# Ledger of designs, part 24: VH-VL binders against q6zmt9r679to764

Target 1, 86 residues: q6zmt9r679to764
Amino acid sequence: DNLLHWLAEELSEENAESLSSTLPLRRSTIQLIKLKNPDDLTEQIHEFLCFWKKSLPTFTDKLRLLARHLRKIGRSDLAEELKFKW
Key: E = the ipSAE of ESMFold2; O = the ipSAE of OpenDDE; V2 = 0.75 times the mean of E and O plus 0.25 times the DockQ between their complexes.

## First folded at step 18 (VH-VL; framework fv_vulinacimab)

Design k2 (at its last look DockQ between E and O 0.76; V2 from the best seeds 0.00; counts 0 for: pae O 4.0 > 2)
Fold by ESMFold2, look of step 18:
Structure k2 (fold): chain C 86 residues (1-86), chain A 118 residues (1-118), chain B 112 residues (1-112)
Amino acid sequence: as target 1 above (86 residues)
Amino acid sequence: QVQLVQSGGGLVQPGGSLRLSCAASGFTFDDYAMSWVRQAPGKGLEWVSYIRGEGDETHYADSVKGRFTISRDNSKNTVNLQMNSLRAEDTAVYYCAKDDYYYYFDYWGQGTLVTVSS
Amino acid sequence: DVVMTQSPLSLPVTLGQPASISCRSSQSLLHSYGYNYLDWYVQKPGQSPQLLIYWGSNRASGVPDRISGSGSGTDFTLRISRVEAEDVGVYYCMQALQTPFTFGQGTKLEIK
């Protein structure tokens, strides 16, 4: 949880839009999260990362998967930091 | 371009051992899980085993647990299946398959026949 | 283990006509926060299996619009709106919610 909040603090609005487009979250879920915290980007990002994590089976390597998404949006720096912190 | 090229297989006697190999290219190998899936002659598909990207967690079908060992060498981009104590019912075409963690088995190898004579 | 049951097991179809394949699971494949963990594969004659549909309804890359998946929970359907000669093969559903991953028995689609 604290690791996902750290990540949410490190992502720009453009990063978050790119990341949300590569994560398999329903558009309605993303819009609900935005409505819940309309002026708090960090909380929006944190909440959709938590939702994404909980949407996956427990056997899924969520760290590897998140790092792959971060590389895909151009944040390889965060992908590497995630490995050290996890 | 994703490719999975399989090797190994062949004819073995009951109680024997065999090692299957699957060489991967066209993707960052250690980012993905790998599975083995088999198909007995004239029958359907049966999942056999699964290994996570770094090799830290493995899963097996009950029918092979204790006899088969899945492993990977991320430096060589290979996943392997060590098959021990083989039985006639293990006769099948064995496929390796790539797992995107979302789209299970999005790419498959060409298949390798294992025949356990009995 | 999650038991996957397909029907029919044999499906002869006239070219140009629709086809439907049913798949039922012994427990819900809908994860509480996300998606139905149900895939469809086809194995064409002499080939390895190929992914068609993931998460119940999402088409894999290169799969034509005439092939679709629907359903949720325990009941899923693969539909081909107009069968073509290239559709011949054996179709499998598979649950990917938990290990052991399990397949249905297969449905052999043939042109009659």
Scores: ipSAE 0.331, ipTM 0.829, lowest interface PAE 3.5, mean pLDDT 89
Fold by OpenDDE, look of step 18:
Structure k2 (fold): chain C 86 residues (1-86), chain A 118 residues (1-118), chain B 112 residues (1-112)
Amino acid sequence: as target 1 above (86 residues)
Amino acid sequence: QVQLVQSGGGLVQPGGSLRLSCAASGFTFDDYAMSWVRQAPGKGLEWVSYIRGEGDETHYADSVKGRFTISRDNSKNTVNLQMNSLRAEDTAVYYCAKDDYYYYFDYWGQGTLVTVSS
Amino acid sequence: DVVMTQSPLSLPVTLGQPASISCRSSQSLLHSYGYNYLDWYVQKPGQSPQLLIYWGSNRASGVPDRISGSGSGTDFTLRISRVEAEDVGVYYCMQALQTPFTFGQGTKLEIK
């Protein structure tokens, strides 16, 4: 997912930690993702976002939901940019 | 403070039409889906309709398909339910509800009574 | 459609005693990624429904810890460890795995 990869590149480590705390994923899943890409934060975030997206029910408005989470962590700038790029 | 304030409803004859409205505040409206749920007198809850935040996708219960239309105006923070060809069995209190997109209704309107009777 | 079946439909309870409501779905509500799309709502007399539990076991904001949800797949339970007067109302389970979203029949909790 190119869009999610872009988002992953724009998120700081602090943002990533904040975001992971807001998304309804198991801590174990997050840990596994980190173990898979221990030295690549961007790939960690990207895989995390991809996993989250896939975990959502079929008719979920994924864009709106992701934007909401971005605003929650103080990245309204990315939320708006995401909507634009979507 | 999330608030859902409903308006519309009332008494109508079979075959008539009514429009319900729900005004939302206290949250980023277009980030959330909205639903309508109804409750016939002395009966349980029945889901009626669902609309995504962008308004690009809607769902309906079979009992209202082709007769009811859910819509939203994100510029006004409102969700509406246009009810046409009303039947006696549509008599109920109608609630608007906020959907978190993780599919739970965390906030509900105060309800609006719709009575269909000749 | 997913059929939701609650039991009992009437639940008289003595104050301070525990209460338990069962909810069964006609198909599994467990998503492939581990979420049970089962919610519990309560409608207290003269009020709108309100969320109690989402995703089977998560308490909504403001819900006391004496109220809990458990279960997975097709069998779910709402428990109240110590019933209080404010718990009087009709409780509904609802599946949100797929549309149409469907509710159980409701369980009327009353004080003996």
Scores: ipSAE 0.068, ipTM 0.796, lowest interface PAE 4.0, mean pLDDT 91
ESMFold2 (binder alone), look of step 18: mean pLDDT 93; pTM 0.952

Design k3 (at its last look DockQ between E and O 0.71; V2 from the best seeds 0.00; counts 0 for: pae E 3.1 > 2)
Fold by ESMFold2, look of step 18:
Structure k3 (fold): chain C 86 residues (1-86), chain A 118 residues (1-118), chain B 112 residues (1-112)
Amino acid sequence: as target 1 above (86 residues)
Amino acid sequence: QVQLVQSGGGLVQPGGSLRLSCAASGFTFDDYAMSWVRQAPGKGLEWVSYISGSGDETHYADSVKGRFTISRDNSKNTVNLQMNSLRAEDTAVYYCAKDDYYYYFDYWGQGTLVTVSS
Amino acid sequence: DVVMTQSPLSLPVTLGQPASISCRSSQSLLHSYGWNYLDWYVQKPGQSPQLLIYWGSNRASGVPDRISGSGSGTDFTLRISRVEAEDVGVYYCMQALQTPFTFGQGTKLEIK
C-alpha cells in the first residue's frame, strides 16, 4: 500500500492518463474513482493502482508486472526504483 | 516474433525421470510467468505447473506435486520441467505456455510427447 | 478445485450457421475487484491450443469478430455467429481464478 501511494505521488496527470490506458481496468471503474475523488489526482491514481492490485491473485508477481506497465508509459526511472523499494 | 521451442521427451519406464525444456525468444522473458499444460492421448487439457517471472513463486497441480519441479533460467531464456517418479498416467503431450500475468496463455510451444510405459 | 463443465461435448454444425458452447463452473469466477477469470482456447487438428477469449469476453489478437464470449459468474458461452471451415477443432474453457487452473472437457466442433 505505502509503495502504491509513493508511486501515485510520483506520477503526473499525463502519466496517470497513460497508465489508465495500459492497466486493464473497466471504464466504469475509472469513472467511479474520478467521481469519488474529483480534485485529488494522487488519490485517483492510488485507487487505480489498488483496484488493479486487488483484481489479481495473491501469487502474482505484482511488482514485476507494475514495472512492466511503468516502462510502457515511459517511466522506466520509476520501474527501476520499484526494484529498490521491494 | 514470440517463439517457444520445446525439447526433451521420449519413452521412460514407470519410476523414471525426464527433463523438459522450453526456449523462449521474441519477448522480455523475465517479465512473464510460464506454465506447463499437458494433454493425455485422446483426452483434454490439464494444467500442470506455473512459475513467476522471477522464479520465486511456483504452483503445481495436485497430480504432480512432489514429483515435478518447474524452474527457469532467465539468463538462458528457458523454462524447464523436471519430472521424477513418472507414472503411466503422466503419458501426454506437454506444452509450455507464456502467461501475460493476467492468467491467459497467449503463446504456446509446439508440444513434446512423454510416454511412460513398462 | 473448481470443476468446469462444458456442453455439448460434440457439436456438428453446418457452414455459415451459428454455434454456441456452454461452460459452467462449480464456483463463481468473478473476482470482486476485477474480471471473470475464464478463458477460451481452441485446438485445431494437429496444432497446439490457441487463445480465443480471455476474462470471459475479451477477444485475443487475431481472433475474428464472429467469435465472442459472454456470461459471468458461473455460466459462460462461446458463440461463433457464422461457422467457417477453419473453425473446426476442440474448444476448451479454463478457469484462472485460482490454482490449480482447470479446463472443461472440451467441445469438438465439426462441419456436418
Scores: ipSAE 0.368, ipTM 0.834, lowest interface PAE 3.1, mean pLDDT 89
Fold by OpenDDE, look of step 18:
Structure k3 (fold): chain C 86 residues (1-86), chain A 118 residues (1-118), chain B 112 residues (1-112)
Amino acid sequence: as target 1 above (86 residues)
Amino acid sequence: QVQLVQSGGGLVQPGGSLRLSCAASGFTFDDYAMSWVRQAPGKGLEWVSYISGSGDETHYADSVKGRFTISRDNSKNTVNLQMNSLRAEDTAVYYCAKDDYYYYFDYWGQGTLVTVSS
Amino acid sequence: DVVMTQSPLSLPVTLGQPASISCRSSQSLLHSYGWNYLDWYVQKPGQSPQLLIYWGSNRASGVPDRISGSGSGTDFTLRISRVEAEDVGVYYCMQALQTPFTFGQGTKLEIK
């Protein structure tokens, strides 16, 4: 997912930690992602976002939901840009 | 603070039409889906319709498909339910509800009564 | 459609005593990634419904610790450890696994 990869590149480590705390994924899954990509934060975030996206029901407005989470962690700038790019 | 304020409803004859409206405030409206849930007199809750934040995705209960239309105006922070070809069994208090996209309704409107009777 | 079945439908309780409501679904509500699409609502007399529990076991904001939800898959339970007068109302479970979202019949909690 190119768009989610872009988003992953724009998120800081702090943002990633904040975001992970807001998304309803198992902590074990997050740990596995980190172990798989120990030295690549962007790939960690990308895989995390892709996993989260896949976990959502098919009729969920994934863009709006993701934007909401971004605003929640203080990245309203990315939320707006995401909507623009989507 | 989140608020959902409903308007519309009333008495109508079978075959008639009504439009319900729900005005939202206190949150980023288009970040959330909205639903309508109704309750016939003395009965339980029945989900009626769902609309995504963008409005691109809608769902309806079989009992209202083809007769009811859910819509939203994100510029006005409103969600509406157009009800056509109303039947006696549509008589109920209708609630608008904020849908978190994780599919729980954390806020509800005050409800509006729709009575379909000859 | 997913059928939701609550029991009991009527629940008279003595103040201070515990209460338990069962909710069963006709198919598993467990998502592959770990949460259950099962919510609990209460409608108190003369009021709109309000959220109590979401995703099976998470208390909504303002919900006291004495109210809890448990279960997974097809069997769920709402528990009130010590019933208070303010708990009077009709309780509903709802599945949100798929549309149409469907509610249980409702359980009317009353004080004896």
Scores: ipSAE 0.287, ipTM 0.856, lowest interface PAE 2.4, mean pLDDT 92
ESMFold2 (binder alone), look of step 18: mean pLDDT 93; pTM 0.951

Design k4 (at its last look DockQ between E and O 0.72; V2 from the best seeds 0.00; counts 0 for: pae E 7.3 > 2)
Fold by OpenDDE, look of step 18:
Structure k4 (fold): chain C 86 residues (1-86), chain A 118 residues (1-118), chain B 112 residues (1-112)
Amino acid sequence: as target 1 above (86 residues)
Amino acid sequence: QVQLVQSGGGLVQPGGSLRLSCAASGFTFDDYAMSWVRQAPGKGLEWVSYISGSGDETHYADSVKGRFTISRDNSKNTVNLQMNSLRAEDTAVYYCAKDDYWYYFDYWGQGTLVTVSS
Amino acid sequence: DVVMTQSPLSLPVTLGQPASISCRSSQSLLHSYGYNYLDWYVQKPGQSPQLLIYWGSNRASGVPDRISGSGSGTDFTLRISRVEAEDVGVYYCMQALQTPFTFGQGTKLEIK
């Protein structure tokens, strides 16, 4: 997912930690992602976002949900840019 | 603070039409899906329709498909329910609800009575 | 459609005593990522419905600790450890696994 990869590049480590605490993904999954990519934060975030996206109900407005979470972690700038790029 | 204020409804004859409106405030409107839920007199709750934040995704209960249309205007923070070909069994209090994360309705409107009777 | 079945439909309770409501779904509401698409609502007399529990066990904002939700898969329970007068109303479970979203029949909690 190119768009999610872009977003992953724009998020700081702090943002990633905040985001992971708000998204409903199993902690075990998060740990596995980190273990798989121990030295690549961007790939960790990217994979995390991809898993999260896949975990959502089929008919969910994934863009709006993601934007909501970005706003919650103080990255409204990315939320707006995401909507623009989507 | 989140607020959902409903308008519209009333008495209509079978086969008639009504339009319900729900004005939202206190949150980023287009970040959240909205739903309509109704309750016939003395009965339980029945989900009616869903619309995603962008408006690109809509869903309807089989009982209202082809007759009801849900829409939203994100510039006005409103969600609407156009009800056509109304039947007696459509008589109910209709609630708009903020659909958070597809999983739950965390805020509800005050309800609007729709009465379909000859 | 997913069928939701509540029991009991009528629940008279003495003040201060515990109450329990069961909700069963015709298919599992458990998502592969570990949460259940099951919510509990209460409609108090003359009011709009309000959220109590979401995702099976999470209390909504303002919901007291004496109210809790549990269960997974197809069997869920709403518990009130000590019933108060303000708990009078009709309780509904709802599945959000798929459309159409479907509610249980409702359980009417009354004070004896």
Scores: ipSAE 0.178, ipTM 0.832, lowest interface PAE 3.3, mean pLDDT 91
Fold by ESMFold2, look of step 18:
Structure k4 (fold): chain C 86 residues (1-86), chain A 118 residues (1-118), chain B 112 residues (1-112)
Amino acid sequence: as target 1 above (86 residues)
Amino acid sequence: QVQLVQSGGGLVQPGGSLRLSCAASGFTFDDYAMSWVRQAPGKGLEWVSYISGSGDETHYADSVKGRFTISRDNSKNTVNLQMNSLRAEDTAVYYCAKDDYWYYFDYWGQGTLVTVSS
Amino acid sequence: DVVMTQSPLSLPVTLGQPASISCRSSQSLLHSYGYNYLDWYVQKPGQSPQLLIYWGSNRASGVPDRISGSGSGTDFTLRISRVEAEDVGVYYCMQALQTPFTFGQGTKLEIK
């Protein structure tokens, strides 16, 4: 969870939008997150990542999956940092 | 191109052992889980085993627990199935499959026949 | 274990006509965040299985729009709006909510 907050601080709005195309979050969930914290981008992204994490079965290798998607959106620097932090 | 090339298989007596191998290419191998799925002649599909990308998490069907061991070598991009104490009911075509952590198998190997008979 | 039940097990169909396959699970495949962990595969004669539908309704890459999935929870349906000769094969549903992953018995689609 502390790791997801760190990541939320490092992601831009454009990064988060790019991630949403491949992650299994519903549009209604995304809208609720924005409504709860309308002017706090970091908190929006953090809640987005937390909902994503909870949406997957516990046996899923979630950090590897997240790193894969970070590389796909052009943030290989964050994917590498994530590997060293987990 | 994603490619899964299988090897191993053959004819074995009951109680014998075989090792199946699946060589992967065209994707970042350690980012993905791998599974083995088998199909007895004329029958449907049966999931056999799963291994996470790191290799830290493994799961088995009850029918093979204690007899089969899934492993991977991420430096060689291979996943393996060590099959011990083979029984007639293990006779099947065995497929390796790429598991895109959303738990659908988007790519499959060509299949390897294992026959267990006297 | 989650039991997956397909019907029909044999599906003769006339070219150009629709086809429908039912898949039922012994427990809900709907995750608490609203995702159904149900996939569909086809195994064409002499081939390895290939993915058609994931998460109940999402078409895999290269799957034509005439093939669709629907349903939620315990009841799922695969539909082919206009059957073509290349659709011949055995269709399987699979649950992936929990291990052991389990398949339905298969539905053999044949041209009359």
Scores: ipSAE 0.026, ipTM 0.725, lowest interface PAE 7.3, mean pLDDT 86
ESMFold2 (binder alone), look of step 18: mean pLDDT 93; pTM 0.954

Design k5 (at its last look DockQ between E and O 0.59; V2 from the best seeds 0.00; counts 0 for: pae E 4.6 > 2)
Fold by ESMFold2, look of step 18:
Structure k5 (fold): chain C 86 residues (1-86), chain A 118 residues (1-118), chain B 112 residues (1-112)
Amino acid sequence: as target 1 above (86 residues)
Amino acid sequence: QVQLVQSGGGLVQPGGSLRLSCAASGFTFDDYAMSWVRQAPGKGLEWVSYISGSGDETHYADSVKGRFTISRDNSKNTVNLQMNSLRAEDTAVYYCAKDEYYYYFDYWGQGTLVTVSS
Amino acid sequence: DVVMTQSPLSLPVTLGQPASISCRSSQSLLHSYGYNYLDWYVQKPGQSPQLLIYWGSNRASGVPDRISGSGSGTDFTLRISRVEAEDVGVYYCMQALQTPFTFGQGTKLEIK
């Protein structure tokens, strides 16, 4: 959770839009998150990441998967930092 | 381009052992889980085993637990299936498959026939 | 184990006509936070299986729009809106909610 909040603070609005399109979250979930905190981008991103994490079985290697998504949106710098913070 | 090239297989007697190998290219291998899926002659698909990208998590179908071992060598980009105590019902074409970590298999190897017969 | 049941097991279809394949699971495949963990594959004659649909309704890369997936929970459908000769093969659903991952029995699609 602390790691996901750190990541939410590091991502731009453009990063958030790219992530929401590559993360497999329901459209209704994305809309609800935006409605709950319409003026707080960091909180929106943090909630996106938390819902995504909860949507996966406990045996999933979530660190590797998240790093892959970060590389896909052009934030390989954050993918590397994630590796060292875990 | 993603490519999965399988090797191993062949004819073996009941109680024997065999090792299947699957060589991967075209993607960052340790970012993805891998599975083995088999198909007995004239039959449907049966999932056999799963290994996570790090190799820390493995899962097996009940029909092969204790007899088969999945492993991977991330330095050589290979996933392997060690098959011990083989039985006639293990006769099948074995496929390796790449898992997008969302538990769908987007790329499959060409298949390797294993025949267990006396 | 989650049991997957396909219907029909044999599906002869006239070229250009629609086809539907049903897949039913013994428990819900809908995860709390959003996905139906159900995939569809086709195995064309002499080939390895190929992914068609993941998460119940998402088309894999290169899959034409005439092939679609729908349904949720325990009941899922694969639909081909206009059958072409290249669609001949055996279609499988697979649940991926929990191990062991399990397939349906397969549906053999043939052109009449």
Scores: ipSAE 0.195, ipTM 0.784, lowest interface PAE 4.6, mean pLDDT 88
Fold by OpenDDE, look of step 18:
Structure k5 (fold): chain C 86 residues (1-86), chain A 118 residues (1-118), chain B 112 residues (1-112)
Amino acid sequence: as target 1 above (86 residues)
Amino acid sequence: QVQLVQSGGGLVQPGGSLRLSCAASGFTFDDYAMSWVRQAPGKGLEWVSYISGSGDETHYADSVKGRFTISRDNSKNTVNLQMNSLRAEDTAVYYCAKDEYYYYFDYWGQGTLVTVSS
Amino acid sequence: DVVMTQSPLSLPVTLGQPASISCRSSQSLLHSYGYNYLDWYVQKPGQSPQLLIYWGSNRASGVPDRISGSGSGTDFTLRISRVEAEDVGVYYCMQALQTPFTFGQGTKLEIK
């Protein structure tokens, strides 16, 4: 997912931690992602976002949900850019 | 504070049309899906229609498919329900509801009565 | 369609006593990632419905601790540990696993 990869590149480590706390993924999954990519934060975030996207119910407005979470963590700039790129 | 204020509705003959509107405030409107739920007199709740935040995804109950159209204007923070070819069984109080994560309705409008009768 | 079945449909309760409402779905509401797409709503007399519990067991904002939701898969329960006068109303479960979203028949809680 190129768009999610872009987003992953724009998120800081702090943002990623904040985002992971707001998105409903199992902690075990998050830990596994980190273990798989211990030295690549961007790939960790990318895989995390991709997994989250896949975990959502059918017909969920994934873009709007993600934008909402971005705003919650103080990255409204990315939320707007995401909507533009989507 | 989140507010959903409904308008429209009223009395109409079978085969007629009505348009319901729900004005939202207190949240980033286009970040949230919206739904309509109705309740016939003395009956339970029935989901009617869903629209995603962007408006690109819509869903309808089988009972209203082809007759009802849900739409939204994110520039005006409104969601609407166009009801055509109304039937007696469409008589109900209609609620607009804000969809939260994974489709639970955390806020509801005050309801609008729609009466279809000859 | 997913069929939701509530029991009982009528629930007379003495003040201060516990109350329990059952909700069963015709298919599992447990998503592969661990979420139960089952919500509880209450409609108090003369009011719009309001959210009580989402995702099976999470209390909505403002909902007192004496109200709780439990269950997974196809069997869910709403419990009120000590019924108060303000709890009078009709309770509905709803599945949001798939469209059409479907409600239970409703359970009317009244004070004896």
Scores: ipSAE 0.241, ipTM 0.846, lowest interface PAE 2.8, mean pLDDT 92
ESMFold2 (binder alone), look of step 18: mean pLDDT 93; pTM 0.953

Design k6 (at its last look DockQ between E and O 0.76; V2 from the best seeds 0.00; counts 0 for: pae E 3.4 > 2)
Fold by ESMFold2, look of step 18:
Structure k6 (fold): chain C 86 residues (1-86), chain A 118 residues (1-118), chain B 112 residues (1-112)
Amino acid sequence: as target 1 above (86 residues)
Amino acid sequence: QVQLVQSGGGLVQPGGSLRLSCAASGFTFDDYAMSWVRQAPGKGLEWVSYISGSGDETHYADSVKGRFTISRDNSKNTVNLQMNSLRAEDTAVYYCAKDDYYYYFDYWGQGTLVTVSS
Amino acid sequence: DVVMTQSPLSLPVTLGQPASISCRSSQSLLHSWGYNYLDWYVQKPGQSPQLLIYWGSNRASGVPDRISGSGSGTDFTLRISRVEAEDVGVYYCMQALQTPFTFGQGTKLEIK
């Protein structure tokens, strides 16, 4: 979870919008998270990453999958940092 | 473009061994899980085995546990299925399949026939 | 293991008419965040299987709008609104919530 919070701190609002469109999260979930944390972008990002992680079966290689999503939004630098933390 | 090119297969006697190979191209191989799925003649599909992108996580159908070993070589972009102690019921076309980690198989190889008979 | 049951197993259809295939699982495929780990594949004669639908209702790339998936939990349906000659093949559902991944028995769609 500290890793997901670190990541949430490194992402811009534009990164968050791009990431939320590529992650399999329902719009209602994203809207609820924004309502819970209307003035805290980092916490919004942290929460939707946590929701996404919980949505996956236990055998999923979640860090590799997250790195792939980060590369898709243009943050290969963060994807590489994530691989180092594997 | 994504390609999965299979090799190996053939005729073996019961109790024998065979190795199947699947060569991948057109995507970042170690970012994706891979599976083997088989189809006995005239029958439906049966999932056989799964391997994570790193190779650290593997799973097997009960029908093949202890006899089959899935492995991958990320430097060669290959997934292999080592099949030991083969039985007549292992006769099938074997497909390798790419898993997008959201657990659907978006690309499949061309299939490789394995026949186990005397 | 999760048992997947398809019906019908044989589906003759007149060109242009709708077709529906049912798939039921022995346990819920709905994960905590509303994802159904249920996929549909078609195997056309002489070919490898091809992905049609993932997560119960999402169309794979290149799949026409006339093919759709619906359902949740344990009961899922694949629907073709207007059957065309290219739709001939065997259709499989598969659960991917847990290993071993399991397929239904298949439904052979053919033109009358």
Scores: ipSAE 0.309, ipTM 0.822, lowest interface PAE 3.4, mean pLDDT 89
Fold by OpenDDE, look of step 18:
Structure k6 (fold): chain C 86 residues (1-86), chain A 118 residues (1-118), chain B 112 residues (1-112)
Amino acid sequence: as target 1 above (86 residues)
Amino acid sequence: QVQLVQSGGGLVQPGGSLRLSCAASGFTFDDYAMSWVRQAPGKGLEWVSYISGSGDETHYADSVKGRFTISRDNSKNTVNLQMNSLRAEDTAVYYCAKDDYYYYFDYWGQGTLVTVSS
Amino acid sequence: DVVMTQSPLSLPVTLGQPASISCRSSQSLLHSWGYNYLDWYVQKPGQSPQLLIYWGSNRASGVPDRISGSGSGTDFTLRISRVEAEDVGVYYCMQALQTPFTFGQGTKLEIK
């Protein structure tokens, strides 16, 4: 997912931690993702976002939901850019 | 503070049409899906329709498919329900509800009565 | 469609006593991400419905600790540890795992 990969590149480690705390994924899943990509934060975030996206019901407006989460963690700039890009 | 203010409704004959509107405020409107839920007199709640934040995804109860149309105007923070070919069994109080995509309705409108009768 | 079944449909309770409402679904409401798509609502007399519990066990904002939700899969329970006068109303469970979203029949809680 190119759009989610872009977002992953724009998020700081702090943002990623904040975001992960707002998304309803199992902590075990997050840990596994980190272990898979221990030295690549961007790939960790990307895989995390992709996993989250796939876990949602099919009729969910996933990108709009993601934008909401971005605003929640103080990255309204990315939320707006995300909406612009999709 | 979140507010959902409804308008429209009223009395109509069978086969007639009505349009309901719900004006939202106090939150980023297009970040949230919206639904309509109705309640016939003395009866329980029945989900009617769902619309995603972008408006690209819509869902309807079988009882209203082909007759009702949900839409939204994100520039005006409104969600609407166009009801055509109304039947007596459509008589109910209709509520708009905020759906945050995790599918719980945390805020509801005040409701509007729709009466279909000859 | 997922069928939601509540019991009892009528619940007379003495003030200060506990109350319990059961909700069963015709299929599991547990999503792959680990949450149950089961909500509880209450409609108090003359009011719009309001959210009490979401995802089976999470209290909505403003909901007192004496109200709780539990369960997983197909069996859920709403509990009120000490019923108060303000708890009078009709309680509904709702599944949101898939469309159409479906409600239970409602449970009317009244004070004896």
Scores: ipSAE 0.421, ipTM 0.885, lowest interface PAE 1.5, mean pLDDT 93
ESMFold2 (binder alone), look of step 18: mean pLDDT 93; pTM 0.954

